# Ledger of designs, part 21: miniprotein binders against p73408

Target 1, 371 residues: p73408
Amino acid sequence: MRQILIAPDSFKGTLSAGEVCQIALDVLAPEFDCVAHPLADGGEGTLEAIANNLDGQWQTVRVQGPLPDQTVDACYLWLPQEETAVIEMARASGLPLVPVGEHNPEIATSYGTGELITHAARRGAKQIQLAIGGSATNDAGLGLLMALGWQFLDSQGQSVGWGGQALGKVAEIIPPVLNAFPQVTVLCDVTNPFYGANGAAQVYAPQKGADPAMVQRLDQGLRHFARVVREFDGFEINFPRAGAAGGMGGGVAWALETKIESGFTAIAKLTQLEQAMAGCDLVITGEGCFDHQSPQGKVVGGVLELAKKINKPAIIVAGQCQLSQTVLPNVLKIFSLVGPDMPLEKALQHPQTALKKRLVQVKQYLIQSQN
Key: E = the ipSAE of ESMFold2; O = the ipSAE of OpenDDE; V2 = 0.75 times the mean of E and O plus 0.25 times the DockQ between their complexes.

## First folded at step 7 (miniprotein)

Design z1 (at its last look DockQ between E and O 0.04; V2 from the best seeds 0.00; counts 0 for: placed apart)
Fold by OpenDDE base, look of step 8:
Structure z1 (fold): chain B 371 residues (1-371), chain A 109 residues (1-109)
Amino acid sequence: as target 1 above (371 residues)
Amino acid sequence: SDEVEELARAIKYLAKLIKFIARILEERGDKDAADKLKELAERIRDLAEKFEETGNPEYLKQAAELVEEVAELIDEVAEKAEKLGDPELAKKAEELAKLIEKLAEKLEK
């Protein structure tokens, strides 16, 4: 084993995937030929992870913020070789952009995300990867679609306006004639339907500032919009994943006739993870907490499944490990940052030091396994 | 392939626009024309989905035939709208006709 692929997720709240890669390179080189391949799930840090893997150009655009009176400077990533834009809706319509005490998913709009898409299209994007984590909105993507030229009218023929409050007012839909529009792929890992007990409003609106009464109004708005969409073209918008980002998953999938893909799958394709892994002898992956759900879902699970598919051995470096080593036959060993020599509190306070210490042990293990 | 997916999406979006015109016709009281366009839109959508799943170009050929039928009906709608003094419907029909023309060129390739 001489060539190692380092393909981690972020250690949520402590280290970015890029930082994890850098620390791994610093420890494992020059004894091993290491390739950094930072990954993400379409959540926070997705743009940075992609920018580290591909020749990306940061684009900054002044757009509508989540609140009606707010403008923000939002960044997205342009990939000129792939003719692809990667957009995080959170940069324009995200929860962190809303001032403390002003969280209101009845008012918050996704319009600025639509402006980013429009900007990317004008720049020549053939593909748009749209990460929809961290939304402030429950508008089913109406704002975004309005920025793309969709009109949503009330019973009086007037625009319904912005925010989750607009959903229940929609009576008429006017689609734009899109002659040359980039293909938008929505990146989402949630399985929530559009409305109901597990729907967008009931599950996610509270964390966006909705009280119980507002949650009920928003859910009724989503139900109403779903009916209007069904009457419009027969489309059933209440499918798994449609509830992502306050119904934006469903709204964009319906309006733009796109599918919702997992963040990992899309990023792995975009960054050519399989090709990179095929060129290596070993893959090192990891995340903040490796638990019973990790093998089935996110970045680490996806990396392990891919490694298994192409018969590559894997090592896991986790912040905390709750599983026994026998999860996958191709996993050589699991290293936890937390251990007898590194209490959880100390690992959280000094994540770089904790990771470095474990990577030294990984290095020793790899050297011993070659002998 | 990405190309198959792109073309399938374009055809599905066309089907959406056809249904939009059908809705306008229904609101104007032309139920027969509306029902015919809705039927064609559903058939076109089904063919696009089958094409997306299989990559079989035969589904594109079948879709192209239905798109031609839609084009004729849209032209009739445009003419009727002009005669009736419905400039909004006429404009939408003309816009859709242009889109159909562009898509037809892609389907022949």
Scores: ipSAE 0.698, ipTM 0.887, lowest interface PAE 0.7, mean pLDDT 91
Fold by ESMFold2-Fast, scan of step 7:
Structure z1 (fold): chain B 371 residues (1-371), chain A 109 residues (1-109)
Amino acid sequence: as target 1 above (371 residues)
Amino acid sequence: SDEVEELARAIKYLAKLIKFIARILEERGDKDAADKLKELAERIRDLAEKFEETGNPEYLKQAAELVEEVAELIDEVAEKAEKLGDPELAKKAEELAKLIEKLAEKLEK
């Protein structure tokens, strides 16, 4: 009997990675020995995927929201066996928490995300995985750092306060002396630098409510903060990826001496994906993207890289994919949800049914291959 | 290994705190102590980066020796800060001294 690892991403907007795994198990498990290994890239669905893999425990904390005078109940995932907390900043400091018409990156703060980190540390976390997608903020993680005990003072010796507007006022930095602090790993896959034409404010602040004048002020604030950081300890904060989450990637990497890592890479390591794959004969991975220009996401790409590394064959189940298997190492076959028997409209309206139909075809392919 | 990353980042954060204390000392007019701590911080950071890259414990042994040297200087900083009327610096230096002692013990394993 073939042992199959089912290691998919979510089918965005339709099915969670766990739901994809369950449908695959229902179709394949009668004939094959299947192991479910739901995955994510550090964005939406990340906490749910990890919780399914590692039997995680949800923690709910009342924290500062993205706007002044706002409090939110934010949850994070505690993994007791791994002594690891997984925190998604958007749950405390995210754009969806801001009411329509009130988006403003000059005042939005990441302080609540720092409160989640503090709570996880007190819980006993030795490691923290911090996913920074979906931010409402352009504060370079200033609020987060303030919650951890950092002080940022203006030229008059007063706290600069919160929001992207505070960055341009920083004249003095006072770090906390910490007796014990968990290791923080920042999960993000954007490549933008801290400031400039391709930087945090210029590219992402408009989506967070900034008009052109505000974008210019925010970018100038980031440039000023970069100069102050350079004066503080010589660190050059304007590197690729530092612009993630309004500069939080750069701010946290500098302040906590951490690196920004691919979300998939960190999740794969945390869930021991390579070891799970090595124990199987074949991996099935997939995603529900129907965009023909992006038929392969970061999760599928990462799974295929690992499969190539350890010489395991792979099958892909995707929403719509025209990519040849000759371009993808170790890929036996690609199954698209959209096909002659499943038009795009029908697949979009009934994604669970469409996925099940393709998995039945995967099952038939695998049975024929055994003969 | 995760333990390699944990130790390397702890040592890098220590180097950052040493540079912070050095900058305060320079502003207070103690340039000799400031320059010495800054040099030690840069050497400690370089060893942490080499340890992170290679996993070679010889870099930890070298870092431990420099950290012990920093410990002696930071104890002096704490005492001098109290006498100069900077209780906030004295408190931070004392807290840093305790962190240094804990990390030095780990670095020798």
Scores: ipSAE 0.691, ipTM 0.874, lowest interface PAE 1.1, mean pLDDT 87
Fold by ESMFold2, look of step 9:
Structure z1 (fold): chain B 371 residues (1-371), chain A 109 residues (1-109)
Amino acid sequence: as target 1 above (371 residues)
Amino acid sequence: SDEVEELARAIKYLAKLIKFIARILEERGDKDAADKLKELAERIRDLAEKFEETGNPEYLKQAAELVEEVAELIDEVAEKAEKLGDPELAKKAEELAKLIEKLAEKLEK
């Protein structure tokens, strides 16, 4: 095993994917030739994981924040060689930007995310990977679309304004005539539809600050908007994944005629994971998974599926990996950070120490198998 | 293919703009032109979806023929808008006509 690919997710709450890679490089080198390939699934850490893999340029733009009176400095990653911008909507329109007690998806806007897209297009982007996790909004992307030149008017011919409250006011849609705009791909792994019992408002608006009455108003707004979209061009906006980020999945897919794709798939393609793995003899992947009740993460699962497809053996290093319950034919061994010699509390308090301890064990295992 | 997806997306967005123009014409009482454009837009969108699904260039060829028919109707819309004193509709129709010309050139591939 001459060359090892280190392709982990972050250990959420403890170590970034880049930090996991660095610890593995420090422990396994110089005895093994290791390649760091930190990954993400379109959520927390996505821009940083891509920046560790590709030669990108951070762009900071002053844009509209989620609250109407708020501006923020939001970063995205420009990849000039790939002609691609990677944008996390949460940096412009995310819930963490909203002060505690001011969470209100009826007024929160996605306009700043649209401003990031416009900036990236002027920079030369042909493609935009839009990660939509962590949003403060329930506006179906109306703010984003307005920043791109769409007009949404009420029955009096006036702009409906911003926020989830605006959806029920829409009477007329005026699209821009766009000579060219970049391909926007929405990165999303949830399957919630646009509205209804499992829709954006019912499932996600409470954590964004909505009480039950507001949830009902937001869901009715989404239903109304879906009707107006159907009348406009016949598009059926209430499909799986359309409810992501307060309906942004559906709104952007409809308006910009784009796809919603899994975060891992998009990031793996962008960072050329398959090519990197093909050049290695073994893959080490992993995730935190310190919550015993959590399902297996999409990064580890995706790495293992790819490794199986191209006949590469894999080793898993995880906090408390749920995959031990599944038959995994291409996995040589699983190392859990938590065990008799490393209780959960200690691993959470000292994650670098816990990871180093297990990687030393991985190193010994690999030395014994290399002959 | 990224090129297939990009072209299919452009054609589907064109269909969206055609339906928008058709709605304006219907509101102004030009029901015959509106109905014709709505029918063409639906057929164009269906062909773009089939092209995206299959990669079969025959669907592009059929879409190109319909796009040329739309181009003729959009030129008529622009003329009507000028006669009615509606410069914003005329301008939007002219912009759409230019977009149609660029797309038609790509479809010859």
Scores: ipSAE 0.675, ipTM 0.872, lowest interface PAE 1.2, mean pLDDT 88
ESMFold2, look of step 8: ipSAE 0.664; ipTM 0.870
ESMFold2 (binder alone), look of step 8: mean pLDDT 80; pTM 0.778
ESMFold2 (binder alone), look of step 9: mean pLDDT 81; pTM 0.791
OpenDDE base, look of step 9: ipSAE 0.455; ipTM 0.739

Design z10
Fold by ESMFold2-Fast, scan of step 7:
Structure z10 (fold): chain B 371 residues (1-371), chain A 99 residues (1-99)
Amino acid sequence: as target 1 above (371 residues)
Amino acid sequence: SDEVEELARAIKYLAKLIKFIARILEERGDKDAADKLKELAERIRDLAEKFEETGNPEYLKQAEELVEEVLELIDEVLEKTGDPELERLAKLIEYLAEK
């Protein structure tokens, strides 16, 4: 009997990755040995996909919000068997938490994200996966680092305080002495450098409430902090991806000696996707892209790259796939949810039925190819 | 390779931790131990960078020897001070070095 790994992304706006897996199991498991392995790319649906793949426990903590006078109840995912916590910074320090009219990256702090890390460490985390999308901040992760015990002092020996405005004041860095140090992996899909025309402030600060004058002040602050870091230990913070989340990518990578990974890569390693795929004869992956102009998703792309690396055939089930079958040598067939028997509007109205119909065709294809 | 890169990063992180300990010892008045640890941390980081560039395990062996010197120096300080914080850091360094 063929062993099949079902490793899809969510069908955004219609079905979770877990729901996609369950429908596939219902259709295929009577005839095939199937393993469900729901995935995500580090954005929407990430904590849910990880919780479904591994036995996850939600933790809620009251922490500092993005504004100095704000507290929020933020949740993160605890994975006891993996001794790993998965944290989305946006739940503590994110733009959606800031009321309309109060967006201000000069004062917004990432301190609350650092409190989540500290809570996870006390719970026993040896590893932390930190997704840094959706930030309200342009503080290079200084708030986060302060929560971890780092001290940043001005020329008068006083704390620089919180927010992007603090970066330009840093004159001295005092690192912490830690009793236990979990490894932090930063998950990010942008490539912007720390400062400059394509840097954190110039590209992302406007959406966080910055006018042009504030953008220039924030960029200068990032440049100043980069100089201080270089003086401290010789680290060059202005690298691709360092600008993510208002420079948090750079700040955390420097302070914790960690690299920034793509969300898919980190999730694939955490869930042992390569090992799971190696144990199967075939992988089925997919996503619910219904727009002909949208690019192939990171999850499907990552699964296909991995399948090619270990010489495993793949089948794609997607709303409307952007890739031609002729350019994907390890892909046996692509099944689109939308087709002559399933118009787009019907597929959107009845996504479970549409997916089930295509999985029945996948099943028929696999049975016929057995001969 | 990915494996060489991951190991080099771990060694650089270890060097940063040693530098953190040196700063704490300097703060507590043990300048001689602090200066020695800072020198060892810089040498360990240099070896990690060479290992990252070449993949040559000779650099890894040299870094391992320097880490042993770090642990001996920390043990000497712990014997004199009995500091539980330094004991925890010594165990963390020992754990990381054995990886």
Scores: ipSAE 0.222, ipTM 0.522, lowest interface PAE 3.2, mean pLDDT 84

Design z11
Fold by ESMFold2-Fast, scan of step 7:
Structure z11 (fold): chain B 371 residues (1-371), chain A 99 residues (1-99)
Amino acid sequence: as target 1 above (371 residues)
Amino acid sequence: SDEVEELARAIKYLAKLIKFIARILEERGDKDAADKLKELAERIRDLAEKFEETGNPEYLKQAEELVEEVAELIDEVLEKTGDPELEWLAKMIEKLAEK
């Protein structure tokens, strides 16, 4: 009997990775020995996928919201066996938390994200996976760092305060002395540098409420902070990925001596995907739309690269796919939810039915392949 | 390995703290001690990066020897100035270097 690893991404907007796994188990488990291993790329659905794969405990903490006078109840995932916390910054410092008309990256703070990190550290976390998508902020993570005990002072020796407007005021940096180090890996899918034409403020501040004048002020603040960081310890903060989440990628990497990693790579390591795949004869993976290859952060692409590395055959189940099967030698077959018997509109309206129909075809294919 | 990454990160953060102490000494007029601490911090960071890349414990051992040299230099400065804030930081660096 074949042992099958079911390792999909979510079908964004329709099915969670856990739901995809459950439908696959319902169809395949009677004939095959199946193991569910739901995955994510560090974006929407990440905490839910990890919680389904590992024994996760939801933690709700009242923290500072993105606006100075705002408090929010933010959830993060605690993984006791892994001694790891998974935190999405957007749950404490994200754009969706800001009321329409109040978006302002000059005042929005990441302090609440730092409070989540502090709570996780006190909980006993040895590692923190920090997903930084969806930010409301352009503060280079200063708020987050202040919550961790860092001090940023102006020329008069007073705290610079919160928000992107604080960056241009920094004259002195005082790091905390730590007996227990927070271990943070930043999960990031963008490559933007800290400042400049392709930097945090120029590219992302407008969607966070900045007009052109504010964008220029924010970019100058980031440039000033980069200079102060260089004077402090020689670190060059203007590297690719440093611009993520209003410069938080750069700020956190610098301050906490951490790395920025693709979401898929971090999640695959955390869930021991390679070990799970090695124990199986075949992997079934999928996502809502797979019509091109992605070298980073895409679940299907990452699963296929890993399967090729350890010589495991793969089957893809995708919402809609135009990728040629002959280009992927370790892929046995690709099944698309959308096809002659299932138009796009119907697949989007009845995703569970569409997926089940294709998994029945996967089952038939596998039975025939066994002889 | 995760342990190699963790140790390298801790050593890099220690190098950051050493540079912070160097800045304090420079502002207080002890440029010689400040310059020596900056050089030691840079060497410690370089060794931490090599340890992270290779996993070779020899780089970790060399970094520990430089941290001991940092502690000796800070003790010499404390003996001359008597600053309790620097004494506290020196003791914290020794404690972190135990790893």
Scores: ipSAE 0.604, ipTM 0.844, lowest interface PAE 1.6, mean pLDDT 86

Design z12
Fold by ESMFold2-Fast, scan of step 7:
Order: C-alpha cells, then sequence, then structure tokens
Structure z12 (fold): chain B 371 residues (1-371), chain A 106 residues (1-106)
C-alpha cells in the first residue's frame, strides 16, 4: 500500500490544519496508508497544529495583559516528552486583548509574555518556542525581560517602567544571573529592522494605535535603546527581523543570546517532519489561499523544499493556485478548491465540502497513476 | 546541533555578564581591569561563535581557560576593593567555568 504523509497548513479563516488532515484521512485512508502531520508557520493555529502532532498539555496562567491595569488568562502548550513549551505572545500581550479605542503602544507592555515564559521554565521547560505575531506592544520586549529578572533603570536609578515610552529613558541595564538558561527560540517571518523607515515603530505602531507624533517618539526610543545596548555589550540590535513585535525580536535575541527562526523551520524540527516524510512515498500539502497574489505560503513552500531535498513527490491542495506543476520540481499535480464545479463564494461558504470534493479527485488521480 | 547551539548561547551570555562586570569596574575607576575584561569577553564570544559553526569541543576548552583568567582578574580586584557584588559575580564566573570544562570533556 502506498504511504502518504498529509502535511498541510491551516486554511486560514476556515479550516484548522488538524481539520484538513482529518478530512484527508477520511477520504484517502481506505485505499492508502496515511499519516497526518498538521503544520503551521508560527501564526494563528500554531498551538493547535503542534498539539495535534505531539501529546501536549494546555496550561492556563493568570498574567499581566497588554494594558497596565489589565490581567488576562493566557494559555500555552506544554510538551512533557520534548521538555518544550510553545507560547504565543498574542495570548498575553496581543492586539486583540486591547479594547477598541484603548490601543496605545506607548503604554502597552509585554510583561505578561515574560510571566508565561517564567511559568513554563518552572514547569520544567528546557526549550521555549515563542511565536511573536499579533503584538499590541512597541517595547522591544522590555516588559518580557523585566519578568525574567532584567532591570532597566533611568538616569536617577529608578525603574523605567512599562511600554514603548520607557525605551527612551533607559540609562543602565542589569542582567539576571542564571534566569535565562531555558532556551527561548523566537518564531518570526517578518524582516523589518529594529528602527528607521522600515522599522518596528514606523511600519507597525500605527496599527497599534500610534498617531504620527507617537510613531516618531517610539522610533526615537528604539534608537536610544539600540545605543544603550551597543554601549552595554557591543551588540548591534538593528538587524533584519529585530523589529518584529515592536522590537521584541531584537530585544529577546540580544538579551537571551538567541536567534530568530522561521516558524515553519522551528515547527518542522519540533515535530520531526523530515523523518516523517522520509518514511512515506508521497507528501500531500496545502493551504487555503484564495488570493491572486501567491498560491504558496511559508508552510507549503517549506514542505516542498524539504520534499525536493529528500527526493519525495508532492501534491498540492490549495484554495486557489496560479502556478502549474511544470514550474515546481517534484510536484505531481496541483488541485485547487476553486474550479469549474466550485465557485469562490461556495468554497468560502462550505470549505469542508470543497476540500472533500478535491480530495476525492486526488484519490482518483493516485489510483489511476499507480503504474 | 541543538546541544552545540545551546552551549554556544550560554558562553555568549557569559561573555555578556563579563562585559557587565567590566562596566562596574570602569565606573569604580579601574579602567585597566575593565579593559582586560572587555578583551577577554570578546575573545570568549569569538570562541563561542567558532564552536557554534564547527561543533569542535576544543573551542569549549579554550573558552573555559579564558573564563578562569576572568575569575583570576576579578579576584585581584576583590582583594583591593572588597566589593560584595563583585564577590558574588566572581563565584558565579568560577562556577560557570567549571561547568564549561565538564561539558567540554563530554
Amino acid sequence: as target 1 above (371 residues)
Amino acid sequence: SDEVEELARLIKYLAKLIKFIARILEERGDKDAADKLKELAERIRDLAEKFEETGNPEYLKQAAELVEEVAELIDEVLEKTGDPELERLAKLIEYLAELLEELAKE
């Protein structure tokens, strides 16, 4: 029996990666030996995809929210066999947690995200995967670092406090001893630098409630903090990706001596995707892209690159695809949910039905092509 | 490997702590000791980067030797100043040097 690895991304806004896998198993498993391996890129659906691949335990912790007077119940995923915690910063310090009209990156803090890291470390985590999408903050991870025991003092020797407004006040940095030893891997796919025209404040602070004057103050704060960091240990914080989550990418990479990794790469390593793919004859991957821009996201792209590396054929199932199989080496066929028998509106309204219909066609294709 | 990356990270963090100590000494007027610690921290960080790139445990041994040199410099300063904070940091540096030597043998 032909062995198939089903390794899709979520169909964003419609189906989780786990739901995609279950529909594929229901259609294909009677004729093929199928293995489900749901994936994510470090954004929405990441914790669910990992929990579906590995035996995870959900942990709920009462932590500081993004606003100073706010507390939230935030969950993260604990993986006891892997001694790894997976944390989405947006669950503690995210933009959706801020009430309409109260968005303010000058005061929004990442402290609660640091509390989740501390809780995971006390739980026994040796590694922490930190997904930093969806932030409400422009504090360079200062709040997070304070929760880990870092001290940031102003010229009078007092704590600078929370929020993006604190960055411009930092005169002295006191690192903790031993508290940073759990390895934190930052998951991020944006390339913005720490400050400047394409930096954290200029590009992302407006979405977090900043007007033009506030954007300038926040950018100046990031520039000041970069100078202080350079004076502290010679680190150049203004690198590509450092601007992610209001500069948290840079702040955490500097403070914890870690590197920023793509979400797909980290998840693929954690779930042992390459080993799973090597054990199969064919991989089926996909995503729910219905745009005219690009038919492939980070997950599909990563799966295809890995399949090519280990010489495995692939099939793509996507919401809408503009690329032919001739352009993509080792791709046998591309199936689009949208087609002559399934208009865009109908596919968006009934995604489970649309996906099942295409998977039946994938099944027929595979049966007919066994010679 | 993950182990190589983690060990390199710990050594880089140690280099960061050494530079922090150098700043304390500079503010206290011991610029010569501060400059020596900054030089040692940079060399330790360079060894961590080479270890990260190659996985060669020889770089861990060299880093441990430099960390011992750092501990000796801090002890010399402590004999002159009697600073309790430097004493705590010196003990931590000595502990981390011993850990690096054991990891280099594995």
Scores: ipSAE 0.636, ipTM 0.848, lowest interface PAE 1.4, mean pLDDT 86

